# Designs tried in a protein design chat: VH-VL binders against Putative bifunctional riboflavin kinase/FMN adenylyltransferase (ribF). Part 9

Target 1, 179 residues: Putative bifunctional riboflavin kinase/FMN adenylyltransferase (ribF), of Geobacillus thermodenitrificans (a4it50)
Amino acid sequence: MKVHEANQGLTLPGSVVAIGAFDGVHQGHQAVLRQAVERSRQLGVESVAYTIDPPPRCRFQGSRMLTTLQEKLDRFAVLGLNHAVVAHFDERYAARRVDAFIRELTALNPREVIVGQDFRFGRNREGDVALLRRHFPVRIVQTVCCADGQRISSTRIRELIERGEWEQSTVLLGWPLSS

## First folded at step 19 (VH-VL; from y1 with light chain Y94T)

Design z3
Fold by ESMFold2, fold request of step 23:
Structure z3 (fold): chain C 179 residues (1-179), chain A 117 residues (1-117), chain B 107 residues (1-107)
Amino acid sequence: as target 1 above (179 residues)
Amino acid sequence: QVQLQQWGAGLLKPSETLSLTCAVYGGSISYYYWSWIRQPPGKGLEWIGYIWHSGTTDYNPSLKSRVTISVDTSKNQFSLKLNSVTAADTAVYYCARDWGLYAFDYWGQGSLVTVSS
Amino acid sequence: DIQMTQSPTSLSASVGDRVTITCRASQGIRSWLAWYQQKPEKAPKSLIYKASSLQSGVPSRFSGSGSGTDFTLTISSLQPEDFATYYCLQYDETPWTFGQGTRLEIK
């Protein structure tokens, strides 16, 4: 798996791009990322995980990251991604015009872009799925729930870890907890 | 084919407010940025500012204290106001479509605004 | 602000000549540079975007090159309709800034 900084202008002849913070690469994230790998193989192009580091809540609110960046990248590699594109998330990145993100994606020549239902980007969260669909084919993935019907989320996993619920947090995460 | 048409008063006295409107034809104002650019007679080009269809703006620091750009998506139009003009504001003013892949690819016809001395 | 400096400020040439105009940025702008042609009393016309991409409807005698800080517009065989003023524009970071222009005149 090759790792790139977002602003270095990676260019591909075609791709399937999954986009997200992917903190922890929990089982909900794995569903998204596996779909990107599967679709890329079906279309004969390379798979890309476009991720931000640190996750927004960790950067601005002090929330604990579930993984280091390297741990997240290692998990992408286990899932079979061909590339990871890492954007440094800070106040400047969050204030960018929406077309800054469109520039980065356009260079990857996406045959599909895979995002969660609530995906937003750019200054004032003005980038949305409707904008993406003007430029790329977009697939939206559904929220993954556990057997009791609760959403699998990084927030819930962080809360379980804070309470010392190691076994339950590991089940939702799908990986060993880091030290 | 996108076309921009602009209008507004062309002769102003010092301290008045410059007001121009740009209408977009052959395309939607939504999902692009829209900029104003000016050019004093015989001089180069200066970017004034842009607006997103939601109303979010950014302005050239050289002008930001006096500039307001507005958008009316229902009319497919956007507007420029420049307060407290002086003779130094005499220029041809252009509206343009603004996109991060193509820069300014469509331009209005230009409006000469003259501020008397 | 990113300053854009064009060279030369004016140039005299004959029909059929090869013409080269340069644009230098005060900091790296990657490839986010555009070229415009402007004739008297007309709006600028887009020629080149992203340093080297030819705008639709622009003759192939126009080409652009460069990245980082140094950029070039080339007209391979000058035609009568090419006598105009040429501007570069950086659109990497706001405020968007233009070069001061290069006036191309008949010799």
Scores: ipSAE 0.789, ipTM 0.893, lowest interface PAE 0.7, mean pLDDT 91
Fold by ESMFold2, look of step 22:
Structure z3 (fold): chain C 179 residues (1-179), chain A 117 residues (1-117), chain B 107 residues (1-107)
Amino acid sequence: as target 1 above (179 residues)
Amino acid sequence: QVQLQQWGAGLLKPSETLSLTCAVYGGSISYYYWSWIRQPPGKGLEWIGYIWHSGTTDYNPSLKSRVTISVDTSKNQFSLKLNSVTAADTAVYYCARDWGLYAFDYWGQGSLVTVSS
Amino acid sequence: DIQMTQSPTSLSASVGDRVTITCRASQGIRSWLAWYQQKPEKAPKSLIYKASSLQSGVPSRFSGSGSGTDFTLTISSLQPEDFATYYCLQYDETPWTFGQGTRLEIK
């Protein structure tokens, strides 16, 4: 797996790009990332995980990170991604015009972009799935739930860890808790 | 094809407010930035500012204290106001579509605004 | 602000000539440079975006090159309709800034 900074200007002749913070690479994230790998093979192009570090909630809300960047990247590699593009999240990145993100994606020549239902980007969260669909084919991955119908999220996993509910947190995460 | 049509008063006295409107035809105003650019007679081009269809703006620091750009998505229009004009504000003013891939790819026809000395 | 220095300020040429116009940025702008053609009393017309990509409907005699700070517009065989003023624009970082222009005149 090759790792790139977003500002390096990676260019590919074609790709499938999954986008997210992917904190913890929990089972919901794994569903998205495995689809990116599968779709890239079907289309004869390379798979890319475009990820944000640190996750916005961790930076602005003081939320605990579930993984270090290196742990996240190692998990991407286990899942079979060809590339990871890492965007450093700070106030400058958060203030960018939406087309800064579109520029980065355009360089990857995506045959498909895979995002979650509520994906937003750019200054004031002005970028949305409708904007992406004007430029790229977009697949939306539905919220992944466990058997009891509750959604899998990094926030819920952090809450379970704070309550000491280690067994449930590990089930939702799909990896050993990192320490 | 996208077409931009602009209008507004062309002759002003010092201290008045410049006001121009740009209408977008053949496409939606949504999901692009929209800019105003000006060109003093016989001189080069100066970017004034842009607006996103949500109303978010950014302005050239040289004009920021006097400039307001607005958008009305229901009319597919955006507008420029420049307060407290002087003779230095005499220029042809253009509206343009603004996108980070293609730069300014569609332009209005231009509006000459003259500020008397 | 990123200053764009355009050279030459004025150029005289004949139909059929190869002409080159240069634009230099005061800092790196990657490839986010566009070229415009403007005739008297007309709005600028887009020629090139992203340093080297030809805008739809623009003749293939126009080409752009460069990255970073140094950029070039080339007209391979000048036609009568090409006599105009040419501007570069950086659109990497706001404020968006134009070069001062190059007036291309018939010799």
Scores: ipSAE 0.779, ipTM 0.890, lowest interface PAE 0.8, mean pLDDT 91
Fold by OpenDDE, look of step 20:
Structure z3 (fold): chain C 179 residues (1-179), chain A 117 residues (1-117), chain B 107 residues (1-107)
Amino acid sequence: as target 1 above (179 residues)
Amino acid sequence: QVQLQQWGAGLLKPSETLSLTCAVYGGSISYYYWSWIRQPPGKGLEWIGYIWHSGTTDYNPSLKSRVTISVDTSKNQFSLKLNSVTAADTAVYYCARDWGLYAFDYWGQGSLVTVSS
Amino acid sequence: DIQMTQSPTSLSASVGDRVTITCRASQGIRSWLAWYQQKPEKAPKSLIYKASSLQSGVPSRFSGSGSGTDFTLTISSLQPEDFATYYCLQYDETPWTFGQGTRLEIK
């Protein structure tokens, strides 16, 4: 897997792009990423994981980061992604216009963009799937739920870890816990 | 085809407030940014600021303290207010559609605003 | 702020001439550079976006090139309707900034 920094000139003739913070690369994230890989193979193009680091909640709310960037990238590679684009998430990035993100994605020539149900982007999270669909074909991956019917989320996993529920955390992650 | 039509008072006295409105036809104001640009007589162009259809704005630092851009999605319009005008604010003011790939691709016809005592 | 410097400020040319206008940015703007044509008492007209992409409806005699800090607008064969003032615009980072303009006159 090739790793790229956001807005550093990566261009592709075609791609399938999965977008998300992907903190922990938990089962819900894996569903998004696996679909990107699958679709890229079907379409004969390369797959891209567009991710932000650190995760927004970690950067602005002090939440525990589930995985390091390297761990995240390693897991992307295991899942079969051809490319990872990493955006440094800070105040400047968070303040970007929605069309700045759109034109960034344009360089990847997305045949399909894969996102989760609650995907938002750009300043004040003003960009939504509806806006994205105005420019790219977008596939929304259904939410993955745990055995108790709750949504698998990084927030849920963080809570479990904080409570010392290691086994359950590992199950939801789908990977060993980060040290 | 998108068209921008603008209007507002053209003659002001110092310290008054400039007020212009731009109406969008042939398309929705939603999902685009909208900017104001001005041009003093015989001079170049200066970007004033932009607004997203939800109301998020950004202004040129040179004018930030005096500028307010607003949007009315129900009327498919956006407006410019510039407080405490001086002779230096005399210019033709343009509204324009603002998009990250194309920059300013559609323009209003311009409004001459003259500030004179 | 990013400063845009155009050269020349003015030039005279004849119909059929090849004309080149340059724009330099004070810092790298990648390819987020646009060119505009403005005639007297008219709003600017978009010619080029993203440094080298021709705006819809613009004659093919107009072309743009460059990246980073140095950009060029070229008119391959000047036509009578091309005499006007031209502006470059960077839209990589706010505030968006224009060059000071290049006035193209009839020789």
Scores: ipSAE 0.884, ipTM 0.937, lowest interface PAE 0.6, mean pLDDT 95
Fold by ESMFold2, fold request of step 23:
Structure z3 (fold): chain C 179 residues (1-179), chain A 117 residues (1-117), chain B 107 residues (1-107)
Amino acid sequence: as target 1 above (179 residues)
Amino acid sequence: QVQLQQWGAGLLKPSETLSLTCAVYGGSISYYYWSWIRQPPGKGLEWIGYIWHSGTTDYNPSLKSRVTISVDTSKNQFSLKLNSVTAADTAVYYCARDWGLYAFDYWGQGSLVTVSS
Amino acid sequence: DIQMTQSPTSLSASVGDRVTITCRASQGIRSWLAWYQQKPEKAPKSLIYKASSLQSGVPSRFSGSGSGTDFTLTISSLQPEDFATYYCLQYDETPWTFGQGTRLEIK
């Protein structure tokens, strides 16, 4: 797996790009990332995880990171991603015009862009799925639930860890808890 | 083909407010940035500011205290107001479509605004 | 603010000449540089975007090159209709800034 900084520019002849913070690379994230790998192989192009570090909730709200960046990247590699593009998330990145993100994606020549249902980007969260669909084929992934019907999310996993619910947090995460 | 047409008053007295409107034809105003640019007679071009179709703006720091750009997506129009004009604000004002891949690819015809001394 | 400096400020050339105009940015702008042609009493016309990409409908005698801080507009064989002022624009970071212009006069 090759790792790139978003501001350095990666150019590909074709790709499938999954976008997200992917904090913890929990089982819901794994479902998305596996779809990207499977689709890329079907289409004969490379798979890309476009990820943000630190996650916006950790940067602005003080939420605990579930993984270091390197742990997240290692998990991407285990899942079979060809590339990771890492964007440093800070106030400057959050204030970018929406077309800054479109520039980055355009260079990857995506045959498919995979995002969550509430995906937003750019200044004031003005970038949305409708904008992405003007430029790229977009697949929206649904919320993944655990066996008890509860949403699998990084927030839920952090809450379980805070309460000391190690067994349940590990089940939702799908990896050992980070050190 | 996208076409921009602009209008507004061309002769102002000092301290008045410059007001221009730009209409977009042959395309939607949504999902692009829209900029105003000005050019004093015989001089170069100066970017004034842009607006996103949601209403979010960014302005040249040199003009920020006096500039307001607005958008009306239902009319496919956006507008410029520049307060407290002086003779230094005499210029041809242009509206333009603003996109990070293509820069300013469509321009209005220009509006000469003269501020009397 | 990113300052854009064009050279030369003014240029005289004959029909058929190869003409180059340069634009220098005060900091790196990657390839987010556009070129415009402006004739008297007309709006600027888009020629080149992203340093080297030719705008639709622009004659192939126009070309752009460069990245980082140094950029060039070239007209391979000057035509009478190419009399104009040429501007570069950086659109990497706001405020968007233009070069001061280059007047091209055809003898």
Scores: ipSAE 0.788, ipTM 0.893, lowest interface PAE 0.7, mean pLDDT 91

Design z3
Fold by ESMFold2, fold request of step 23:
Structure z3 (fold): chain C 179 residues (1-179), chain A 117 residues (1-117), chain B 107 residues (1-107)
Amino acid sequence: as target 1 above (179 residues)
Amino acid sequence: QVQLQQWGAGLLKPSETLSLTCAVYGGSISYYYWSWIRQPPGKGLEWIGYIWHSGTTDYNPSLKSRVTISVDTSKNQFSLKLNSVTAADTAVYYCARDWGLYAFDYWGQGSLVTVSS
Amino acid sequence: DIQMTQSPTSLSASVGDRVTITCRASQGIRSWLAWYQQKPEKAPKSLIYKASSLQSGVPSRFSGSGSGTDFTLTISSLQPEDFATYYCLQYDETPWTFGQGTRLEIK
């Protein structure tokens, strides 16, 4: 797997791009990332995980990261991603015009862009899925639930860790807990 | 085919407020930035500022204290106000569509604004 | 602010000539440079975006090249309608800034 900074200007002849913070690369994230890998193989293009570090929730809200960046990247590699594009999230990145993100994605030549229902980007969160669809084929990922019907999310996993419920948190993550 | 048409007062006295409006035809104002640019007679081009259809703006630092750009999505229009004008503000003012892939690809016809001394 | 310097400031040429106009940025702008043509009392017209991409409806005798800080507009085999003032624009970082212009005049 090749790792790129977003500012490096990776250019591809075609891709499937999954976008997210992917904190922890929990089982819900894994379902999405595996679909990106499978779609890219079907289309004869490369798979890309576009991820933000640190996750915006951790930067703005003080939430604890479930993984280091390197742990997240290692998990992407295990899942079979061809590329990871890492965007450094800070005040300057958050203040960018929406077309800065569109420029980055355009260079990847996406055959498909995979995002969550509530995906936002750019200054004042003015970029949305409707804007993305003007430029790229977009697939929206639905909420993934575990066997008991509860939503798999980084927030829930953090709550389980805080309560000391290590076995449950490991099940939802699908990986060993970080040190 | 996108077309921009602009209008507003052409002759001002010092200290007055410059006010121009730009209407967008053949396309929606949504999902683009919209800029104002000016050109003093015989001189080069200066970017004034832009607006996103949500109302978010950014302005050239040289003019920021005096500039307001507004958008009215229901009329498919955006506007420029420049406060406290002086003779140095005499220029042709242009509206333009502003996008990070294509730069300024559509321009209004231009409005000469003259500020008397 | 990123300063854009064009060269030459003016140029005389004949129909059929090949002309080259350069634009230099005070810092790297990657390829986010556009070229405009402006005739007297008219709005600028987009020619080139992203350093080398030809705008729709622009004749293929116009071409752009360069990246980073040094950029070139080339017009092959000048036509009578090409006598105008040409501007470059950087649109990498705000404030967006133009070069000072190059007047291309009939000899």
Scores: ipSAE 0.801, ipTM 0.904, lowest interface PAE 0.7, mean pLDDT 91
Fold by OpenDDE, last read:
Parts: structure tokens; C-alpha cells; sequence
Structure z3 (fold): chain C 179 residues (1-179), chain A 117 residues (1-117), chain B 107 residues (1-107)
């Protein structure tokens, strides 16, 4: 997998782009990423994971980061992504217009964009899937739930880890997490 | 095809407030940014500010303290207010659609605003 | 703010001539440069976006090139309706800024 910094000149003739913070790369995230890889193969284009680091909650709320950037990238590689684009998430990035993100994605020539439910982007999270769909074909991956029927989320995993529930957190992650 | 039509008072006294409105036809104001640009007589163009359809704004630092841009999605319109005008604010004011891929692709017809004592 | 410098300020040419106008940015703006044509008492008209993309409905005699800091607008064969003032615009970083303009007059 090739790793790129956002807005550093990566151009592709076509791609399938999965977008998200992907903090923890848990089973829900994996579903999005796997879908991107699968669709890219079906369409005969390369797959891209567009991610931000650090995660917004970590940057602005001081939440515990579930995975380091390297761990995240390693997981992307394991899942078969051809490219990872990493955007440094700070105040400047958070202040970007929604069309700045659209402009950035255009360089990747997305044949399809894969996102999770409730995906938002741009300043004040003003960008939504409806906006994306005005410019790209967008596929929304259904929420992944654990055995008890609850949604798998980074927030829940973070809480489990904080309580020392390592076995449960590992199950939701879908891979071993370093302490 | 998108068309912009603007209107507002063209003659002001110093210290008054400039007020212009731009209406969007042939398309929705939603999912675009909308900007105001001005051009003093015989001079170049100056960007004033933009607004997102939900109301988020950003202004040129040179005018930020005096400028307010607003949007009325129900009327498919957005407006410009410039407080405490002086002779330096005499210009033709344009509204325009503002999108990152195309820059300003659609323009209003312009409104001459003259500030004179 | 990013400063845009156009050259020349004015230009005289004849119908059929090849005309070139340049625009330089004070810092790198990648390809986020647009060109506009303005006729007297009219609003600017979009010609080129993203440095080299021709706006819909614009004649093919207009072309744009460049990236980073140096950009060029070219009219391959000047037509009578092309005499006007031309402006470049950077829209990479706010505030958006225009060049000073180039007045293209008939010789």
C-alpha cells in the first residue's frame, strides 16, 4: 500500500475511495474498507482509504486515540487497500469549505465513494452524503452490530478499554489492540 | 440555467448602510457558496465575502468589521449589508455563485452604489 | 493575502493576432486560477477555471495554462468581440484575489 499526504499531488485515472476517521479500524470500519476494496476490484480501479489523523474527538475533545496512524495504515494494508491518503486534522483542516474537500477528491477520480452512516465533512460538518452524491457515486455501508445487537463504535470500544474490558474490546475491534 | 438578479439602493450618504439582494433563478441556492464582489469605477475587482446556504459566512479581512452577508433559502436569495459607508465604497457590486471547482461561474448584472455627501 | 500580478496592464492587437496575458501569484496556488473577461458596463464572464479548463460555451480560441505561481491566458486568433478587459483570479486561499486586469484594445 502506498501512503500519501492529502493534497500532495496524488492523481488517479479512477478509484474507489473509502472515507473516514477510522479510529480503531473496528469491524464497522472494516466493512467500509472491505467494500471499497471489493468495489475497486469489480470496477478495475485502485482502492483508496482517505483518512484523517488525529481523529476529531482526539484533537478537540482529548479523547483517547484507539489506534496510532501507523496501526491504522497497517490495518488498511491488511485489508488490501492500494492507497492511503492521510489528512492532518487540525483547526485549519476543520475550517475548510465543503467544496475544498470535493476538489481534493476530484483528483482521485472516484468511480465510487464509500462511507459509513452519518458521514459528515467540511467546516462545521456541513457536508453530507447528499452533497457528495451531487459529485460522485456514493455507497453507504450499513452499520455493523455486535452479537448483542448494539452498534460497533469507536466510542463504545474506548469505554470498554477504559474499564479494562479487553476481551470485549478486542471482539468489537476485530483485531488485537496494543495497550 | 442559473441566473442571478440583484437589486438595492444605489445612492447613499456617508455613514449609511449599503443593502443589496441577489435572487437565484433556474436553480437552488442550496449546496453552493454565494459571494459578493465589488469594482470601484475604473478599477479592479475585490472579493467581499461568501455565504453557505445554511448561513456560514467568511469575509474579506479588509471589510469584515462592516460586512454582513445573509441568506434566505425560502426566497432563494442572499443579501449584502455594508455599514458605515464612505466614498471609498462607491463601486459596482456583483453577486456570484461561488464553487471551488469553477470559482465564480454565474454573476448578477451588477449594482452601482454611489456614496456621496 | 495572495497577490496576483497581471502583465501587461494594457495591450493593443489586431483581429487575427495571437494574444498572451500572464498572471503571477505571490505564492503557490496549485491550479486554482480562473480567467474572466469583462466588457464595459457588464459583469465579468468566466472563461477558464482550474488554470486550463475551458468554461462551457467559451470559444476554443481561448486557452489557459500554468500551475503553481505562473499562469497564462492565450487567445489563438483574436476576434472583434474579444476586445475587453481580462482578469485572473486565485481561489486557492481566502481571501480570493484578482489580478489588476489587462485591457485589450484594438490596434
Amino acid sequence: as target 1 above (179 residues)
Amino acid sequence: QVQLQQWGAGLLKPSETLSLTCAVYGGSISYYYWSWIRQPPGKGLEWIGYIWHSGTTDYNPSLKSRVTISVDTSKNQFSLKLNSVTAADTAVYYCARDWGLYAFDYWGQGSLVTVSS
Amino acid sequence: DIQMTQSPTSLSASVGDRVTITCRASQGIRSWLAWYQQKPEKAPKSLIYKASSLQSGVPSRFSGSGSGTDFTLTISSLQPEDFATYYCLQYDETPWTFGQGTRLEIK
Scores: ipSAE 0.904, ipTM 0.945, lowest interface PAE 0.5, mean pLDDT 96

